# Miniprotein binders against q9bqp7: the designs that were tried, part 43

Target 1, 240 residues: q9bqp7
Amino acid sequence: VPQNWFPIFNPERSDKPNASDPSVPLKIPLQRNVIPSVTRVLQQTMTKQQVFLLERWKQRMILELGEDGFKEYTSNVFLQGKRFHEALESILSPQETLKERDENLLKSGYIESVQHILKDVSGVRALESAVQHETLNYIGLLDCVAEYQGKLCVIDWKTSEKPKPFIQSTFDNPLQVVAYMGAMNHDTNYSFQVQCGLIVVAYKDGSPAHPHFMDAELCSQYWTKWLLRLEEYTEKKKNQ

## First folded at step 26 (miniprotein)

Design Lo1
Fold by ESMFold2, fold request of step 28:
Parts: sequence; structure tokens; C-alpha cells
Structure Lo1 (fold): chain B 240 residues (1-240), chain A 82 residues (1-82)
Amino acid sequence: as target 1 above (240 residues)
Amino acid sequence: SKIWVYVTITAPSPEELYEIVRRIMRLAFIHGGETIYVEIEGNRALILLTLPTEEEAEKFAEEVRRLLEELGLRVTVYVERE
């Protein structure tokens, strides 16, 4: 039970799509002060069991590939993820002209993988946009806010080389989604709020992506877990 | 949650594997537990869970072993004590 509970939703904001939305998705620039990011909080508050599994995986990869091979592998995975996010931002941006499209960004098994999901995505309200929770004192950069099958969602895009058929296969990603949601819902740069989340896992071979929809109740459950992680982070920093 | 449990299973196919994973997650919920992480690799799965007490963790582990033995499938269940 968090010591300093705070609501994920803002009762002063509409939970329905705003009919007078702008024609261009929001892209609030990231302002990095001394306040922690969502990803830093999550990385520094992993459980002992999660750290053990990650370390075991790293050691296996290093034994198989060597230290230099492992560094190259992780660098390539990072680059593939970055290119995937860049391609999706380009595809979803109404400001994108034909001259601004990079055809190499659009050629990817990952992009093929998400095509059936993109058919259900509309009403894009934000892309690669900063969020800040001034009360809880954290910041983030969300991937996308758009409607999915008629529900306005914070959408997080993820690449994977392994199947992720369960939301439990996405590690801390649900916490990341609700942390962004809570921040956005209380950020004065945004005039609307979002009560649902979506995690989309895309596959390198083009296999159909797995969507993991999070309704408001599920988001509230993960929000409680996020608050505990944020408390743990804050307590650790007070002792330094 | 305090008692960590690791379940490793191998199934004849990915489709059977996913159904067995769902059954194990439901069983954990019945015992007051929570599924923390599921890793899928081919026909194998690793499931990381928490159970509220050592007693519930041991009951859960026994039920998982019986489920997989009934199906004629391999399972490893490790209950971590803190």
C-alpha cells in the first residue's frame, strides 16, 4: 500500500474524445531537470528476482557471443527499436509529407507485424510527447495517444524477438504506460485525459503483433504498483 | 507478496503451452497469488509468481505438479524462501 496515494484519473477532465481536437498531434518537448524519468525509476527499483533473471540472460548471451558480440547485439536491438518508433511516428503523423518519408524506415518486419493493429488506430492526439507529474515529481516521454477500437489509449510500441502473448510477458511495460497516463492526466500541457492503455508487441519476422489492451480498472491496478515503485525510488534517493 | 515461485514447463506445441500457462496463472490466482512474469521460448515457458504464504505456495506447487503429471508433461516448480 503506497504511503502517498494519488489518483491516476483527473475528475476535472473528460474521459471522452474531445470533438474539437487539433489537426496536428501534440509533441511536447522533453525538459530534463533533476526529476527522475519513468524509465530510470523502473530500472532502479527492479526486484531481486527480476535482476537475477536479467543477469542470467546476460551471462548466457556473453558466453555465446563474447563480450564484444553481446555489445554489438544489444546495440543492434536498440537501433531496430529506434527505427521502428521513428517509422511509426512518420506513419501516424498527419504533418508528414511524401518528401519527408524515408522508405527504408517503412521496410521492416516490425512494420509489417503491426499493420493489422494500425487499421484499428485513429484520432492521433499525441506522438513522442513529454509528460510531467508535478505533484509526484516524475517525467516521461510517451509514444502515442490515439484511439484503438474506439477507446482513447496511451499506446506503447515494443519490438520483440520472442513471443509475448501475455501482458505478463512485457515485464514493466504496463507500469510505464500507467505512469505516462497518470502524468498526462495531471499535466497542464494537456487539456484531455486518457483512461485506457495499449501495449503493442511487434515481431521481427512480420508475424501479427500482439495487442495488450488495458481498461481503466486494469490501469488502476498497475497504477498502485507504479506508486510503490516511485516510493521505493524516492526513499532510496533520500538516503544518499 | 513474499513467497516467490518459479515454474518451468515444456509442452508438445506452443498452442498447448499457452493453454497450460493460462491454467497455472488461474491456479495462482485461486491461491491468492500473482503472476509476475512469463517468458516463452519455443515450447518452453518460465513463469515467475508470488504467493502470500509458504503454505499457499506449497499447495500451489503441488497442484501444478499434479496438473502436469496428469498431462504427462515435464514440470519444475521451485519455491524460493526469503
Scores: ipSAE 0.682, ipTM 0.890, lowest interface PAE 1.0, mean pLDDT 88
Fold by ESMFold2, fold request of step 28:
Structure Lo1 (fold): chain B 240 residues (1-240), chain A 82 residues (1-82)
Amino acid sequence: as target 1 above (240 residues)
Amino acid sequence: SKIWVYVTITAPSPEELYEIVRRIMRLAFIHGGETIYVEIEGNRALILLTLPTEEEAEKFAEEVRRLLEELGLRVTVYVERE
C-alpha cells in the first residue's frame, strides 16, 4: 500500500463526455526538466528478479549471435520500433498528405499486424503528446489517445518478435499506460479524462496483433503498483 | 516478505501451452499469489510469480507439478528462498 495515495482521476474534472473535441490531435511538446520520466522511474525500480531475467536473456543472445551480432540486432530492433511509431503517427494524423507518406514506413510486418486493430480505432485526441502530473511530479510522452471499440483509451503501441498473448507478457507496460493516464488527467493542457487503457503488441511476421484492454478497475490495480514504484524511485533518489 | 516462484513448461502446441499458463495463473491467485511476468517462446513458457508465504509457495508448487504430471507434461518449479 502506498504511503501517499493519490487518485488516478481528477475529482475536479467532469465525468460527463467532453463536448469540445479537437479536429486535430493534440501534440504537446516535451520539455526538458529535472523531474523524472515514467520510463526512468520504471527502469530504476526494477526488481532483482526482473533484472536477472533481462541479463539471462542478454547472455543467451550474446552466446547465440556474438557481442557484435547482439549489438547489431538490438540496433535493428530499435530502428524498427521507431519506424513503426512514425508510420502509426502518419496513418492516424489527419494533416498527413498522401504524397508525404514514406512507402518504406508502411512496408513492415508490424503495420500488417496492427491493421485489424486500426479498424476499431477512431476519434484520435492526441498523438505523441507530452503529459505531466503536476502533483506527483513526473512526466511522460504518450503514443496515442483515441477511442477503441467506442471507449476512450490511452493507447501504447509495442513491437515484438515473441508472442505476448497475456498482459503479463508486456512487463511494465501496464504501469506506463496508467502513469500516462494519471498524468493526463491532472495536466492542464488536456480538457478531458481517460479511464481506459490499451496495449497493442504488433508482430514482426505480420501475425494479428494482440490487444490488451484495461478497463477502469484494472487501471486502478496497476495505478497502485505505479505509485509504489514512484515512491521507491523517490526514496532511492533522496539517498543516492 | 513475498516468495518468488519460477515455472517452466513445455507443451505440444501453443494453444495447449496458453491454456496451461492460464490454469497456473488461476492456481497462483487461489493461493493468494500474483503472476508477474509470462514469457512465451515457441512451445515453452516461463512464468514468474509471487506467493505471500513459503507455505503457500510450496503448496502452489506441488499443485503445479501434480497438474502437469496428470497431463503427461514436463514442468520445472523453482521456489526462491531470499
Scores: ipSAE 0.690, ipTM 0.896, lowest interface PAE 1.0, mean pLDDT 88
Fold by OpenDDE base, fold request of step 28:
Structure Lo1 (fold): chain B 240 residues (1-240), chain A 82 residues (1-82)
Amino acid sequence: as target 1 above (240 residues)
Amino acid sequence: SKIWVYVTITAPSPEELYEIVRRIMRLAFIHGGETIYVEIEGNRALILLTLPTEEEAEKFAEEVRRLLEELGLRVTVYVERE
């Protein structure tokens, strides 16, 4: 049990859209500060076993590609991910009349992969928007807040070259999602609450993406784990 | 203290692999454990899970081995000892 328990959901907020909700998705810029990001917290608090698995993967890839090849691969993966997110933001953003969508960004296997998911996405509330949890002292940049199959979700888009048919295949991504949820639900810049999460794993070959839906109960379970990771991070920093 | 367990499986097809992985995950849950990570590569899977006790880990390992042996599939179960 976390020592510093904090609720993921804010009882003072509603998930119901207010008539006053802007038609334009929120995009709050991330401010550079000394507050740790969700990603940083998760990276610094990986278990020995998780680290081992990642190192094993890295070593295998280096053996296959060489060191330089692996660096190039990593760079390409990062770039592809970035482009994918940019494309999604463009797709999900209200069509501003003037900016010619770079059609080239839309011609990817990853975009093809998520088409069936996008059909079920509506009511976009935020895109690439910063969240801050003032009490727990962490920040993050969430990909998307939208309705998926009629349920308001924090949506996290991921790219993969390997199948991830199980939510457990997404490593710490569920923790990331709930961290964003908890922050958003208590961030004064947001007037609404989210109770569900969605991880979408897009594939390079255009095969159908895997959606991993997280209901309120599952989110609460991962939230407890997130709090423990955050506490561990805080303790490690005090000892440095 | 949690007992960490690694399970490696090879199946004839991805579909069969996924089914077996689901069964193993369910078994872990029944034994009071949790699946932490599942890596899929082709027809191979690596499952990282935790069990609450060494006894449960051993029982789990035996059941997994039996299940896979009955299916004629290769399995490796490694129980991490502290």
Scores: ipSAE 0.821, ipTM 0.938, lowest interface PAE 0.5, mean pLDDT 92
Fold by OpenDDE base, fold request of step 28:
Structure Lo1 (fold): chain B 240 residues (1-240), chain A 82 residues (1-82)
Amino acid sequence: as target 1 above (240 residues)
Amino acid sequence: SKIWVYVTITAPSPEELYEIVRRIMRLAFIHGGETIYVEIEGNRALILLTLPTEEEAEKFAEEVRRLLEELGLRVTVYVERE
């Protein structure tokens, strides 16, 4: 049980959008602060077993591609991910729909992969927006807040070359999603709360993306795990 | 302390692989465990999971081995011992 328990959901906030909600998705800039990001917390609190698996994968890839090849691969993966997020932001943003869409960004296997998911996405409320949890003292940049199949979700878009048919195949991504959710639900910059999460894994070959929906119960379970990771991080930093 | 378990399986098809993985994950849950990570590569899977005790880990391992042997599939179960 976390020592510093905090609720993921804010009982003072309504799930119903206020009529005063702007038609334009929120895009709060991330401030560079001494406050740790969700990503940093997760990276610094991986278990020995998780680290082992990642290192094993890395060594295998280096053996296959060489050191330079692996660096290039890593750079390409990063670039592909960035382009994918940019394309999605363009697709989901009402303002950018009016701008000349870089047609090249839209002609990707990843975009093709998520088409069936995008059909079920509506009511975009935030895109690439910063969240801060003041009490728990962490920050993050969420990809998207929108309705998926009629349920308001924190949506996280991922690219993968490997099949991820299970939510457990997404490593710490569920923790990231709930961390963003918990922060958003208590961030004064947001007038609403979210109770669901969605991880979408897009594939380069255009094969159908895997959606991993997280209901409120599953979010609560992962939230407990997130709190434990955050506590571990805090303890490690006190000892440095 | 949590007992860490690694399961590696190979199946004839991805569909069969996924079903076997689901079954293993369910078994882990029944034994009070948790699936931490699942890696899929072609017809192979690596499952990282935790179990609450060494006893449950051994029972789980035996059940998984038996299940996969009955199916004529290759399985490796490694229980990490402190």
Scores: ipSAE 0.822, ipTM 0.938, lowest interface PAE 0.5, mean pLDDT 92
Fold by OpenDDE base, look of step 26:
Structure Lo1 (fold): chain B 240 residues (1-240), chain A 82 residues (1-82)
Amino acid sequence: as target 1 above (240 residues)
Amino acid sequence: SKIWVYVTITAPSPEELYEIVRRIMRLAFIHGGETIYVEIEGNRALILLTLPTEEEAEKFAEEVRRLLEELGLRVTVYVERE
């Protein structure tokens, strides 16, 4: 049980999107501060078993590609992910629909992969927007807040070359999503609340993406785990 | 303290693999455990699990081995011991 429990949901905010919410998605810039990011917290609090699996994968890839080949591979994966997010932002942004879309960004297997998911996405409230939890003292940059199949969600887009048919295949991504939810729900820059999460895993070959929907109950379960990771991080920093 | 368990399985098809993974995950849950991570590559899966006790980990391991042997599938179960 977390020592410093804090709720994921804000009872003072409405569970329903306010009709007065602007038609333009929010894009709050991330301020670089001494405040740790969600990603940093998760990376610094991985278990030895998780680290072992990642290192094993890394060593296997180095053996196959060589050190330089692995660096190139990593850089390419990063670039592909960045381009994918840029393309999605362009697709989901009402204002950018009016701008000349770089057609080259839309011609990817990853974009093809998520087409069936995009059909169920509407009511975009935020894109690439910063969130801050003032009380718990962490920040993050969320990909998207939108309705998925009529439910308002924090949506996290991921790219993969390997199938991830289970939410457990997404490593710490569920923790990242609920961390963003909890921060947004208590960030004064936002007037609404989210109760659901969605992880979408897009595939390079254009095969149908896997959506991993997180209802309020599942979000609450992962929120407890997130709080424990945050406490561990805080304790480690005090000892440094 | 949680007991960590690694399960590696190979199945004839991805569909069969996914079903077996689901069954293993359910078994872990029945034993009071949790699935931490699932890696899939082709027809092979690696599952990282936690169990509440060594006793439950061993029972789980035996049930998984039995299940996969009955199905004629390749399985490796490794229980981390402190």
Scores: ipSAE 0.822, ipTM 0.938, lowest interface PAE 0.5, mean pLDDT 92

Design Lo1
Fold by ESMFold2, fold request of step 28:
Structure Lo1 (fold): chain B 240 residues (1-240), chain A 82 residues (1-82)
Amino acid sequence: as target 1 above (240 residues)
Amino acid sequence: SKIWVYVTITAPSPEELYEIVRRIMRLAFIHGGETIYVEIEGNRALILLTLPTEEEAEKFAEEVRRLLEELGLRVTVYVERE
């Protein structure tokens, strides 16, 4: 039970569009670096059990690849993820010049993997856009806000080399989604709110991506967990 | 206060593996627990869970071992102490 509970939804807002909504997706620049990011909070509040599993995986990979091989592997995985996000922003942006910028960016197994999901995505309202929660003092950069199968979602894109058929296979990604959601719903740069989440895991070989839909109730449950992680982070920093 | 439990299983096919994982997750929920993380690699899975008490964790572990034994499949269940 978090000590300082805060609601994920904002009763002063609707998820319905109006005539004053922008015609292009929002892209709020990331401007505040003095307060912690969602990813930093999550990285610094991992449980001992999560750390143990990640260290076990790391040691196994080093045994198989060697130290230099492991460094190259992790660098390549990071680059693939970055390029995947850039490709999706280009594909989903109404700006034609972005979509025709780099054909090699659009040519990957990950993009093929996500094609069936993209057919169900419409009404893009934000892409690679900063969010800030002024009351809880955290920031983030969300990937996408759009409708998925008729539901407005905060959408997070992930690349993976292992199957992620369960939402529990996505580590802390559900916490990322709800943290971005809660921040956006209370950020004065946004006039609307979102109550659902979607995690999309794309695969290098082009295999069909796994979507993990999060309805409002599931988002509320993960929001409680996020608040606990943020509280743990704050307590650690006060002791330093 | 929470009891951490690790379950590792190997199944003959991915379809069977996923169904067994779902059954284990439901069993954890019945015992008041929560599934924290599921790793899938080939035909094997690692499941990290929490149970509310040591008593519920041991009951869960026993039921998981019985389930996999009835299926003729390999399982390891580790209940973390202290």
Scores: ipSAE 0.661, ipTM 0.885, lowest interface PAE 1.2, mean pLDDT 88
Fold by OpenDDE base, fold request of step 28:
Structure Lo1 (fold): chain B 240 residues (1-240), chain A 82 residues (1-82)
Amino acid sequence: as target 1 above (240 residues)
Amino acid sequence: SKIWVYVTITAPSPEELYEIVRRIMRLAFIHGGETIYVEIEGNRALILLTLPTEEEAEKFAEEVRRLLEELGLRVTVYVERE
């Protein structure tokens, strides 16, 4: 049990959009402060076993591609991910945002992969928006807040070359999602709360993406795990 | 302290693989454990899970081996010893 328990949901907020909510998705810029990001917390609190698996994968890839080949591969994966997020932002943004839709960004296997998911996405409230949890002292940049199949979700878009049919295949992504959710639910920049999460794994070959829906109960379970990771991070930093 | 267990499986098809993975995850849950990570590559899976005790880990390992033997599939179960 976390020593510093904090609720993931804010009872003072509603999940219903206020009629006064602007039709334009929120895009709050990330302020780089001394406050740790969700990603940093998760990276620095991985278990020995998780690190082992990642290093094993890395060594295998280096053996196959060479060191330079692996660097190139990593750079390419990063670029593909960035382009995918840019494409999604363009797709999910209101048409009036004159961002020249680079038609080339829309022609990817990843975009093809998520088409069936996008059909169920509506009511976009935030895109690439910063969240801050003032009490727990962490920040993050969430990909999307929208309705999925009629349920308001924090949506995290991921790219993969390997099948991820199970939520457990997404490593710490569920923790990231609930961390963003908990921060958003207590961030004064947001007038609403979210109770569900969605991880979407898009595939390069255009095969149907895997959606991993997280209901309020599952979010609460992962939230407890997130709090433990955050406490571990905080303790490690005090001892440095 | 949690006991860490690695399970590797090869199945004839992805569909069969996913079913077996689900069964193993359920077994881990029954033994009071948790699935931490599942890696899928082709017809192979690596499952990282935790169990509450060494005794439960050994029981789990035996059950997994038995399950896979009955199916005629190859499995490796590694229990990390402290």
Scores: ipSAE 0.825, ipTM 0.939, lowest interface PAE 0.5, mean pLDDT 92

